# Miniprotein binders against Mucin-6 (MUC6): the designs that were tried, part 97

Target 1, 185 residues: Mucin-6 (MUC6), of Homo sapiens (Human) (q6w4x9r395to579)
Amino acid sequence: GHCSLEGGSFVTTFDARPYRFHGTCTYILLQSPQLPEDGALMAVYDKSGVSHSETSLVAVVYLSRQDKIVISQDEVVTNNGEAKWLPYKTRNITVFRQTSTHLQMATSFGLELVVQLRPIFQAYVTVGPQFRGQTRGLCGNFNGDTTDDFTTSMGIAEGTASLFVDSWRAGNCPAALERETDPCS
Key: E = the ipSAE of ESMFold2; O = the ipSAE of OpenDDE; V2 = 0.75 times the mean of E and O plus 0.25 times the DockQ between their complexes.

## First folded at step 22 (miniprotein)

Design cm1 (from bm10 with T48V; at its last read DockQ between E and O 0.86; V2 from the best seeds 0.83)
Fold by ESMFold2, fold request of step 24:
Structure cm1 (fold): chain B 185 residues (1-185), chain A 85 residues (1-85)
Amino acid sequence: as target 1 above (185 residues)
Amino acid sequence: SMKRIRVWIIVEGDPEKILEASDKIYEIAEELGVEVFVYIREEDGKLVVVIWVEGDEEKVKEFVERVREILKELGAKVEVEEEEL
């Protein structure tokens, strides 16, 4: 399964359902019982560009009982707040520079993350087949059915991306009076 | 050197009621200068609210005490796990 975070707030789920949103917050990208030690992948979005409503991905966070790995657009990798030289290895995670523009986080538990640092900060999440039907978050539920990929953190399937995305907030977010829309509108 | 700790607060109860308190929880975190995440996780087929907090030991301990009081008023079951960084 493949999930991508591209160009501003465009997301394609594990079931290949595309959507977009704009928000300044930390969101749950992926939860699964297949991630050890209560692991979760999070995406951090912040303001970008000239428009006050324009946002983009600025960091990806892997959080568990053992680790808080942050890969940010400033190209610094930290674990539990400490900057790390690459390649960086834990018991079950390795972070390394794949190319001059890409970092990769490889794991022994079927999660792989590729982060494009330049020209635009983007992220690509790959999970093994053991995750099928066992994911939650902005990347969807990986069950082969796009009609329920907008399942909220409460387990409710929504028809629009905005309610779904809002339910996956994991941090303090400024109040917003305007709903998220496609860039061309 | 400042000592930093991390605490996981696992909350069982009505997730909607617990999340309604999240504004107060975030206000306390900002007041104390601690980093916090509040989100829903599924554990053994049930939904729980996770409140993850990290920062200066004294401030984090105050955060946890104040948040426990809020959650007690909601009738929520609370498990607190402190980890040394």
Scores: ipSAE 0.840, ipTM 0.921, lowest interface PAE 0.7, mean pLDDT 88
Fold by OpenDDE base, look of step 22:
Structure cm1 (fold): chain B 185 residues (1-185), chain A 85 residues (1-85)
Amino acid sequence: as target 1 above (185 residues)
Amino acid sequence: SMKRIRVWIIVEGDPEKILEASDKIYEIAEELGVEVFVYIREEDGKLVVVIWVEGDEEKVKEFVERVREILKELGAKVEVEEEEL
């Protein structure tokens, strides 16, 4: 399954459902029993301009019992608040520079994250087949059905992205706004 | 120097009611200068609310105590796990 966060406000789920939202919060991107130690991938969005529609991804966070790995738009990688030199390796996670503009977080448990730093901070999440039907969050449920991707954190199917996205917030933030998907995303 | 700790607060109960109290939780976090996440997780087929908090030990402990009181009033079951950073 491939999930992408592109263009500052566009998301494509594991089931290839595209949607757009404008929010300035930390959101659960991926939860799964397949992630060890209560692992979760989060996306941090912030204002990129003066209007409500000017929002962008500014960081990705992997949170577990042992780690809090943050990859930020300024290329700083931290774990548990401490800056780390790349390549950085934990027990089952490695963060390294893939290219001059891309960082990668590789794991031993079937999660891969690629972060594009320039010109736009973007993220690409890949999960193995073992995750099928067992994912939750903004990336959807990876069950091959796009119609139920907007299932909230409480298990309710929503028809709009805004309510869906808001249900996955992990911080204090205002309500997200829904916009039409740009086919160029 | 004061050591930093991380605490996981796992809350069982009505997730909607717990999340309604999240504003107060965030206010406490801001007041105390600790970092906090509040989100829902599915565990063993049921929904729980996770309150993740990190910061200076003294501040985090105060946070936990104040949050416990809020959750107690809601009748929620609370489990707390602490990790030293």
Scores: ipSAE 0.881, ipTM 0.943, lowest interface PAE 0.5, mean pLDDT 94
ESMFold2, look of step 22: ipSAE 0.810; ipTM 0.905
ESMFold2 (binder alone), look of step 22: mean pLDDT 86; pTM 0.857
ESMFold2, look of step 23: ipSAE 0.838; ipTM 0.921
ESMFold2 (binder alone), look of step 23: mean pLDDT 86; pTM 0.860
OpenDDE base, look of step 23: ipSAE 0.879; ipTM 0.942
ESMFold2, fold request of step 24: ipSAE 0.822, 0.833; ipTM 0.916, 0.918
ESMFold2 (binder alone), fold request of step 24: mean pLDDT 87, 87, 87; pTM 0.864, 0.863, 0.865
OpenDDE base, fold request of step 24: ipSAE 0.813, 0.849, 0.813; ipTM 0.921, 0.931, 0.921
ESMFold2, last read: ipSAE 0.830, 0.832, 0.801; ipTM 0.916, 0.919, 0.901
ESMFold2 (binder alone), last read: mean pLDDT 87, 87, 87; pTM 0.865, 0.866, 0.863
OpenDDE base, last read: ipSAE 0.816, 0.817, 0.814; ipTM 0.921, 0.922, 0.921

Design cm10 (from bm17 with F37Y; at its last look DockQ between E and O 0.77; V2 from the best seeds 0.82)
Fold by OpenDDE base, look of step 23:
Structure cm10 (fold): chain B 185 residues (1-185), chain A 85 residues (1-85)
Amino acid sequence: as target 1 above (185 residues)
Amino acid sequence: SMKRIRVYIIVEGDPEKILEASDKIYEIAEELGVEVYVYIREEDGKLVVVIWVEGDEEKVKEFVERVREILKELGAKVEVEEEEL
């Protein structure tokens, strides 16, 4: 499964459903029992301008009981608040520079993250087949059905992206705004 | 020397009610200067609320105690796990 966060406010789920939102919070991208140590992948969005529509991804966070790995738009990688030199390796996670503009977080448990630093901070999440039907968050449920991707954290199917996204907030923030646009247009 | 700790609070109960109380949780976190995430997770087929908190040990401990009181009033079951950083 491939999930992408592109263009500052566009998301494509594992089931290839595209949607757009404007939020300034930390959101759960991916939860799964397949992630060890209660792992979760989160996305941090912030204001990029003065309007409500000027929002962008500013960091990706992998959160577990043991680690808090943050990859930020300024190319700083931290774990548990400490800056780390690349390549950085934990027990089952490696963060390294893939290209001049891309960082990668590789794992031993079937999660891959590629972060494009420039010109736009973007993230690409890949999970193995063992994650099928076992994912939750903004990346959807990876069950091959796009129609149920907007399932909230409480298991309710929503018709709008904003309500769906809001349900996956992990921080204190205002409600997200929805704008239906095709990210491929 | 200030010791930093991380605490996971796993809360079982009505997730909606717990999340309704999240504003208070965030306020406490802000007051105490600790980093906090509050989110729903599915565990063993049931929904739980996770409160992730990190900061100075003294502040985190105070946070945990205050949050426990809130959660107790909601009738939630609380499990707390602490990790030193």
Scores: ipSAE 0.876, ipTM 0.941, lowest interface PAE 0.5, mean pLDDT 94
Fold by ESMFold2, look of step 22:
Structure cm10 (fold): chain B 185 residues (1-185), chain A 85 residues (1-85)
Amino acid sequence: as target 1 above (185 residues)
Amino acid sequence: SMKRIRVYIIVEGDPEKILEASDKIYEIAEELGVEVYVYIREEDGKLVVVIWVEGDEEKVKEFVERVREILKELGAKVEVEEEEL
């Protein structure tokens, strides 16, 4: 399964459903029982231009009981608030520079994250088949059906990206702006 | 002496009702200078609200005490789990 976070807050889910939203928050990108120690992947979005509707990805966070790995658009990688030189390894996770413009977080539990640092900060999430039907968050539920990929944190399928995205807020932030939030919706 | 700790406050109850208290929770976090996330997670087939907080041990413990009082007034059941970093 592949989930992408591209350009001006464009997302494509594990079931290949594209959408766009406008928000300045930390959101739950992926939750799953397949992630050890209550692991979750989060995405941080911020204002990216002079228009109130322009937002973009500024960081990706992997959070677990023991780790908080942050990969930021300023090209700094931290764990638990401490900057780390690459390659950086924990028991189950390795973060390394894939190319001059891309970082990779590889794991032993079937999650892979590739972060494009330049020219635009973007992220690509890959999960193994063991995750099928067992994901929650902005990347959808990975059940092969795009009609319920907008399932909220309360387990309710929504018809609009904005309500779905707002339900996955994890930080102190206003609701996402209501307008066209998905070029395909 | 400062020591940094991470605490999970796991809250059982109606998630919508608990999330209505989020503004107060964020206000307390800002006052105490601690980092916080508030989100919903599925545990054993049910939904819980997780309040993740990290910072100076004394400030985090004060945060936990004040937030427990708010959640108690809502009738929520809370579990508090400290992680050693």
Scores: ipSAE 0.831, ipTM 0.915, lowest interface PAE 0.7, mean pLDDT 88
ESMFold2 (binder alone), look of step 22: mean pLDDT 85; pTM 0.842
OpenDDE base, look of step 22: ipSAE 0.874; ipTM 0.941
ESMFold2, look of step 23: ipSAE 0.801; ipTM 0.899
ESMFold2 (binder alone), look of step 23: mean pLDDT 85; pTM 0.842

Design cm12 (from bm17 with V64A R68L A76V; at its last look DockQ between E and O 0.80; V2 from the best seeds 0.82)
Fold by OpenDDE base, look of step 22:
Structure cm12 (fold): chain B 185 residues (1-185), chain A 85 residues (1-85)
Amino acid sequence: as target 1 above (185 residues)
Amino acid sequence: SMKRIRVYIIVEGDPEKILEASDKIYEIAEELGVEVFVYIREEDGKLVVVIWVEGDEEKVKEFAERVLEILKELGVKVEVEEEEL
């Protein structure tokens, strides 16, 4: 399964459902029993301009009982608040520079993250087949059905992205906004 | 220097009711200067609320104590795990 966060406010789920939202919070991208130590992948969004529609991804966070790995738009990588030199390895996670503009977080448990640093901070999440039907968050449920991707954290199917996204907040923030858009933009 | 710790609080109960207290939780976190995440997770077929907090030991402990008092009033089951960073 492939999930993408592109263009500052566009998301494509594991089931290839595209949507757009404008929020300035930390959101759960991916939860799964397949992630060890209660792991979760999160996305941090912030304002990129003066209008409410000007929001962008500014960091990706992998959070577990033992790690808090943050990859930020300024290319700083931290774990548990401490800056780390690349390549950085801990237990079953490795963070390294893939290209001049891309960082990669590789894991032994079937999660891969590629972060594009420039010109736009973007993230690409890949999970193995063992994750099928066992994922939760903004990346959807990876069950091959796009119609139920907007399932909230409480297991309720929503018709709008804003309510869906808001249900996956992990921080104190205002409600997200929804706008129809071309996913290819 | 004060050591840094992480506390992982798992709260079982009605997630909606627990999340109603989240505003107060965030206020306490802000007051004490600790980093906090509050989110829902599915565990063993049940929905739980996770409170993840990190910071200076003294501040995190105070945070946990105050949050636990709030949760106690809600009558929910709480599991607490601490990790030294």
Scores: ipSAE 0.857, ipTM 0.934, lowest interface PAE 0.5, mean pLDDT 94
Fold by ESMFold2, look of step 22:
Structure cm12 (fold): chain B 185 residues (1-185), chain A 85 residues (1-85)
Amino acid sequence: as target 1 above (185 residues)
Amino acid sequence: SMKRIRVYIIVEGDPEKILEASDKIYEIAEELGVEVFVYIREEDGKLVVVIWVEGDEEKVKEFAERVLEILKELGVKVEVEEEEL
């Protein structure tokens, strides 16, 4: 399964459902029982221009019980707030520079994250087949059906990206009125 | 205290009711200078709200005390877990 975070807050889910949103918050990108130690991916978005509708990805966070790995647009990688030299390795995670413009987080539990640093900060999430039907968050539920990929954190299928995205907030955010979404094409 | 700790406050109950307290929870975190995430997780087929907080041990413990008082008024079940970093 593949999920992408591109450009001006464009997302494509594991079931290939595209959407765009506008928000300046930290959101749950992926939760799954397949991630050890209550692991989750989070995405951090911030304003990227003069209008409220211009937001972009500024960091990706892998959070687990004892780790908080942050890959940010300033190209610094931290774990629990401490900067790490690359390649950085834990027992089950390795973060390394894939190319001059891309970092990769590889894991032993079927999650791969590729972060494009330049020219635009973007992220690409790949999960193995064991994750099928076992995911929640902005990347959708990975069940082969795009009609319910906008399932909220409460387990409710929504018809709009705005309500779906807002339900996945994990941090202190401006009120939802300051966000805009484009219709799914 | 000079050490950083991470605390999970795991809350069982109606997530909408619990999340209504989020603004106050974030206000307390800002006042105390601690980092916080509030999010919903599925656990054994049920939804829980996780309040993840990290920072100076003394400030995190004060955060937890104040948040637990808010949560008591909601009549929810709460589990608190501490991790040292």
Scores: ipSAE 0.826, ipTM 0.912, lowest interface PAE 0.7, mean pLDDT 88
ESMFold2 (binder alone), look of step 22: mean pLDDT 85; pTM 0.838
ESMFold2, look of step 23: ipSAE 0.801; ipTM 0.899
ESMFold2 (binder alone), look of step 23: mean pLDDT 85; pTM 0.837
OpenDDE base, look of step 23: ipSAE 0.849; ipTM 0.930

Design cm24 (from bm17 with E43R E83Y; at its last fold request DockQ between E and O 0.78; V2 from the best seeds 0.83)
Fold by ESMFold2, fold request of step 24:
Structure cm24 (fold): chain B 185 residues (1-185), chain A 85 residues (1-85)
Amino acid sequence: as target 1 above (185 residues)
Amino acid sequence: SMKRIRVYIIVEGDPEKILEASDKIYEIAEELGVEVFVYIRERDGKLVVVIWVEGDEEKVKEFVERVREILKELGAKVEVEEYEL
């Protein structure tokens, strides 16, 4: 399965459903029982211009009981807040520079993350077949059907990307209703 | 030396009601200078709210104590897992 975070907030789910959103928050990108130690992948979005419609990916975070690996737009990789030289290896994760513009996080548990640093910060998530039907988050549920890929954190299928994305917030940021009213004038 | 810890507060109950308290939880985190994430996860076939917090041990423990009081008022069941970094 393949999920991508491209351009200024474009996402394509594991079931190939494309969408775009506008938000400045940390979001749950992927949760699954296949990720050890309550692992989760998170995506951090921030303003990339002056208006609300100008948001982009600035970091990807892999979070587990033992690790908080951050790959950020400033090209610094940290684990648990400490900067690491590449290649960086734990018991089941290796982070290395693939090219001058790409970093890769490879794992023994079927998750692969490739981050394009330049010219635009983008991320590409690949998961093995054991993840089928067992994912939650912005990358969808990987069940082969796009009609319910916008399933919220409460397990509700939505018809709009904005309500779906807002349900996956993991940080202190405005609620969807406030963002819906902010551009109204 | 100052010790940093990470705590997972696993909250069982109505996730919508628990998340209504998230503004206060974030306010406490800012006051104490600790990093926090609040999100929903599926565990054992049920939805739980996870409050992930990290920072100075004394500040994180105060955060946990204050958040437990909020959660007690909501009638939520709480499991706390602590990790030294």
Scores: ipSAE 0.827, ipTM 0.915, lowest interface PAE 0.7, mean pLDDT 88
Fold by OpenDDE base, look of step 23:
Structure cm24 (fold): chain B 185 residues (1-185), chain A 85 residues (1-85)
Amino acid sequence: as target 1 above (185 residues)
Amino acid sequence: SMKRIRVYIIVEGDPEKILEASDKIYEIAEELGVEVFVYIRERDGKLVVVIWVEGDEEKVKEFVERVREILKELGAKVEVEEYEL
């Protein structure tokens, strides 16, 4: 499964459903029992301009009991608040520079993250087949059905992205704004 | 030197009610200057609320105690794990 966060406010789920939202919070991108140590991948959005529609991804966070790995737009990688030199390796996670503009977080448990640093901070999440039907968050449920991707954290199917996105908040933040736009248009 | 710790709290109960209390949790976190995440997670087929908190040991401990009181009033079951950073 491939999930992408592109263009500052566009998301494409594992089931290839595109949607757009404007939020300034930390959101759960991916939760799964397949992630060890209660792992979760999160996305941090912030204001990128004056208007409410000017929001962008500013960091990706892998959060677990053992680690808090942050990849930020300024190319700083931290774990548990400490800056780390690349390549950085934990027990089952490696963060390294893939290209001049891309960082990669590789794992031993079937999660891959590629972060594009320039010109736009973007993230690409890949999970193995063992994650099918076992994912939750903004990246959807990876079950091959796009119609149920907007299932909230409470298991309720929503018709709009805003309510769906808001249900996956991990921080204190205002409600997200939803705009249905094809990210490929 | 101030010791930094992480506490991982799993809260079982009505997730909606717990999340309704999240505003208070965030307020406490802000007051104490600790970093906190509060989010829903599925665990063993049940929905739980996770409270992830990190900061200075003294502040985190105070946070945990205050949050425990809130959660107790809600009748929630709480599991707490502490990690040294």
Scores: ipSAE 0.887, ipTM 0.946, lowest interface PAE 0.5, mean pLDDT 95
ESMFold2, look of step 22: ipSAE 0.807; ipTM 0.903
ESMFold2 (binder alone), look of step 22: mean pLDDT 88; pTM 0.882
OpenDDE base, look of step 22: ipSAE 0.885; ipTM 0.946
ESMFold2, look of step 23: ipSAE 0.823; ipTM 0.911
ESMFold2 (binder alone), look of step 23: mean pLDDT 88; pTM 0.881
ESMFold2, fold request of step 24: ipSAE 0.823, 0.774; ipTM 0.911, 0.893
ESMFold2 (binder alone), fold request of step 24: mean pLDDT 88, 87, 88; pTM 0.878, 0.870, 0.879
OpenDDE base, fold request of step 24: ipSAE 0.871, 0.870, 0.864; ipTM 0.943, 0.943, 0.940

Design cm25 (from bm17 with E12T K17A E20K; at its last look DockQ between E and O 0.86; V2 from the best seeds 0.85)
Fold by ESMFold2, look of step 22:
Structure cm25 (fold): chain B 185 residues (1-185), chain A 85 residues (1-85)
Amino acid sequence: as target 1 above (185 residues)
Amino acid sequence: SMKRIRVYIIVTGDPEAILKASDKIYEIAEELGVEVFVYIREEDGKLVVVIWVEGDEEKVKEFVERVREILKELGAKVEVEEEEL
């Protein structure tokens, strides 16, 4: 399964459902029982341009009981707040430079993350087939049905990307609808 | 205390009601200077709210005590798990 985070807050789910949103928050990208130690992948978005509603990816976070690995647009990799030299290895995770512009996080549990650092910060998530039907978050539920990929954190299928994305906020931030330009702009 | 700790507060109850309290939880985190995430996770077929907090040990412990009081008033069941970093 493949999920992508590209350009101006464009997402394509594991079931190939494309959508876009405008938000400045940390969001749950992927949760699954297949990730050890209650692992989750999170995406951090921030204001990126001249437009008040333009937002883009600024960091990807892998969070578990033992780790908080942050790959950010400043090209620094940290774990639990400490900067790490690449290649960086834990028991089941390796982060390394794939090319001058791409970093890769490879794992023994079927998750792969590739981060494009330049010219635009983008991320590509790959999960093995054991994840099928076993995911939650902005990358969708990976059940082969795009009509319910907008399932909220409460398990409700929504018709709009904004409500779906808003339900997956994990930080202190306004709702995506509140961040859009008002009628006067 | 200069030691950093990470604590998970696992909250069972009405997730919608608990998430409505998140504004106050974030206010306490800002006051104490601790990092916090609040999100929903599925555990054993059931939805729980996770409050992940990390920071200076004494500030995190104060955060946990104050948040536990809020959650007690909501009738929520609370499990607190400290992770050794």
Scores: ipSAE 0.807, ipTM 0.903, lowest interface PAE 0.8, mean pLDDT 87
Fold by OpenDDE base, look of step 22:
Structure cm25 (fold): chain B 185 residues (1-185), chain A 85 residues (1-85)
Amino acid sequence: as target 1 above (185 residues)
Amino acid sequence: SMKRIRVYIIVTGDPEAILKASDKIYEIAEELGVEVFVYIREEDGKLVVVIWVEGDEEKVKEFVERVREILKELGAKVEVEEEEL
């Protein structure tokens, strides 16, 4: 399964459903029992301009009981608040520079993250087949059905992205604004 | 220097009611200068609210105690796990 966060406000789920939102919060991208130690992948969005529609991804966070790995737009990588030199390796996670513009977080448990640093801070999440039907968050449920991707954190299917996205907040932030558009536009 | 700790709080109860109280939780976190995440997880087919908090030991402990009081009033079950950083 491939989930992408592109263009500052566009998301494509594991089931290939595209949508757009404008929020300035931290959101759960991916939860799964397949992630060890209650792991979750999160996305941090902030204002990129003066209008409410000018929002962008500014960091990706992998949060677990043991780690808090942050990859920020300024290329700083931290774990548990401490800056780390690359390549950085934990027991089951490795963060390294893939290219001059890309960082990668590789794991032993079937999660891969590629972060494009420039010109736009973007993220690409890949999960193994063992994650099928077992994912939750903004990246959807990876069950091959796009019609139920907007399932809230409480298990309610929403017809629009705004309430769906808002349900996956992990911080104290305002509600997201939605506009479903082609992420390639 | 003060030791930094992480506390993982698993809250069982009405997730909607707990999330409604999250504003107060965030206020406490801000007051105490600790980092906090509050989100829903599914565990064994049940929805739980997770409160993830990190910071100076003294501040985190105070945070936990204050949050416990809030959750107690909601009738929620609370499990707390502490990790040293």
Scores: ipSAE 0.872, ipTM 0.941, lowest interface PAE 0.5, mean pLDDT 94
ESMFold2 (binder alone), look of step 22: mean pLDDT 85; pTM 0.849

Design cm27 (from cm5 with R68L; at its last fold request DockQ between E and O 0.78; V2 from the best seeds 0.84)
Fold by OpenDDE base, look of step 23:
Structure cm27 (fold): chain B 185 residues (1-185), chain A 85 residues (1-85)
Amino acid sequence: as target 1 above (185 residues)
Amino acid sequence: SMKRIRVWIIVEGDPEKILEASDKIYEIAEELGVEVFVYIRERDGKLVVVIWVEGDEEKVKEFVERVLEILKELGAKVEVEEEEL
């Protein structure tokens, strides 16, 4: 499964459903029992301008019992608040520079993250087949059905992206705004 | 020297009711200057609320104490795990 966060406010789920939102919070991208130690991948969005529509991804966070790995738009990688030199390796996670503009977080448990630093901070999440039907968050449920991707954290199917996204908040923030646009346009 | 700790609070109960209290939780976190995440996840087939907090030991402990009082009033089941950073 491939999930992408592109263009500052566009998301494509594992089931290839595209949607757009404007939020300034930390959101759960991916939860799964397949992630060890209560692992979760989160996305941090912030305002990038003065309007409500000027929002962008500014960091990706992998949170587990032992780690809090943050990859930020300024190319700083931290674990548990401490800056780390690349390549950085934990027990089952490696963060390294893939290209001049891309960082990668590789894991031993079937999660891959590629972060594009420039010109736009973007993230690409890949999970193995063992994650099928077992994912939750903004990346959807990876069950091959796009129609149920907007299932909230409480298991309720929503018709709008904003309510769906809001259900996956991990921080204190205002309600997300929905804007229907084709991310491929 | 200031010790930093991380605490995981796993809360079982009505997630909606727990999340309704999240505003207060965030207020406490802001007051105490600790970093906090509050989110729902599925654990062992059940929906739980996770409260993740990190900061100075003294502040985190105070945070946890105050949050646990709130959760107790809600009748929630709580599991707490602490880790030194």
Scores: ipSAE 0.878, ipTM 0.941, lowest interface PAE 0.5, mean pLDDT 94
Fold by ESMFold2, fold request of step 24:
Structure cm27 (fold): chain B 185 residues (1-185), chain A 85 residues (1-85)
Amino acid sequence: as target 1 above (185 residues)
Amino acid sequence: SMKRIRVWIIVEGDPEKILEASDKIYEIAEELGVEVFVYIRERDGKLVVVIWVEGDEEKVKEFVERVLEILKELGAKVEVEEEEL
């Protein structure tokens, strides 16, 4: 299965459902019991233009009980807050520079992440067939049916991308300090 | 303490009610200068709320104590795991 995060906050799910959203938060991209140690992928979005509605991907985070791997648009890779020289390897994860513009995170558990660093920070998630019907998050549920890919964190199928995406927020986006986001976008 | 720690708080209960407290949880995190994620995941066929926090040991422990008081008032069952970084 393939999920993509492309410029302008465009997403295509594992079931090939495209959508766009506007947000400046950290979101759950992928959860699955197939990811060891309570693993999850998260996507970090921030403002990218003059308009407050323009947002783009600035980092991808793999979080588990053992690792917090951050790949960010400044081309720095960290694990648990420490910068790592590439290639970087754990027991089940390898992060390496695939080309001058692309990094790859390969794993032994069926997850692959390719990050385009330039000219625009983009991410491409590939999961093996063992993930079918066992994913949650912005990449959808991978069940072959696009009509329920907008399933919220509460398990409710929504018809709009904004309600679906909002339900997957995982980071601090308090309105008390900033009122920049449109909840309907 | 100069030590950095990470704490996972796994919360069982009504996720909607627990997430209504997330703004307060984020306010506490900002006050104490700790990094936090709050999100829902499925565990053992049930939905749980995960509160992940990382930072200076003394600040994280204060964060955990204040958040656990909020969660107790909501009647939530919690599992807490601490890790040294």
Scores: ipSAE 0.854, ipTM 0.925, lowest interface PAE 0.7, mean pLDDT 88
ESMFold2, look of step 22: ipSAE 0.837; ipTM 0.918
ESMFold2 (binder alone), look of step 22: mean pLDDT 88; pTM 0.884
OpenDDE base, look of step 22: ipSAE 0.875; ipTM 0.942
ESMFold2, look of step 23: ipSAE 0.836; ipTM 0.917
ESMFold2 (binder alone), look of step 23: mean pLDDT 88; pTM 0.881
ESMFold2, fold request of step 24: ipSAE 0.842, 0.798; ipTM 0.920, 0.905
ESMFold2 (binder alone), fold request of step 24: mean pLDDT 88, 88, 88; pTM 0.880, 0.885, 0.880
OpenDDE base, fold request of step 24: ipSAE 0.828, 0.857, 0.822; ipTM 0.926, 0.934, 0.924

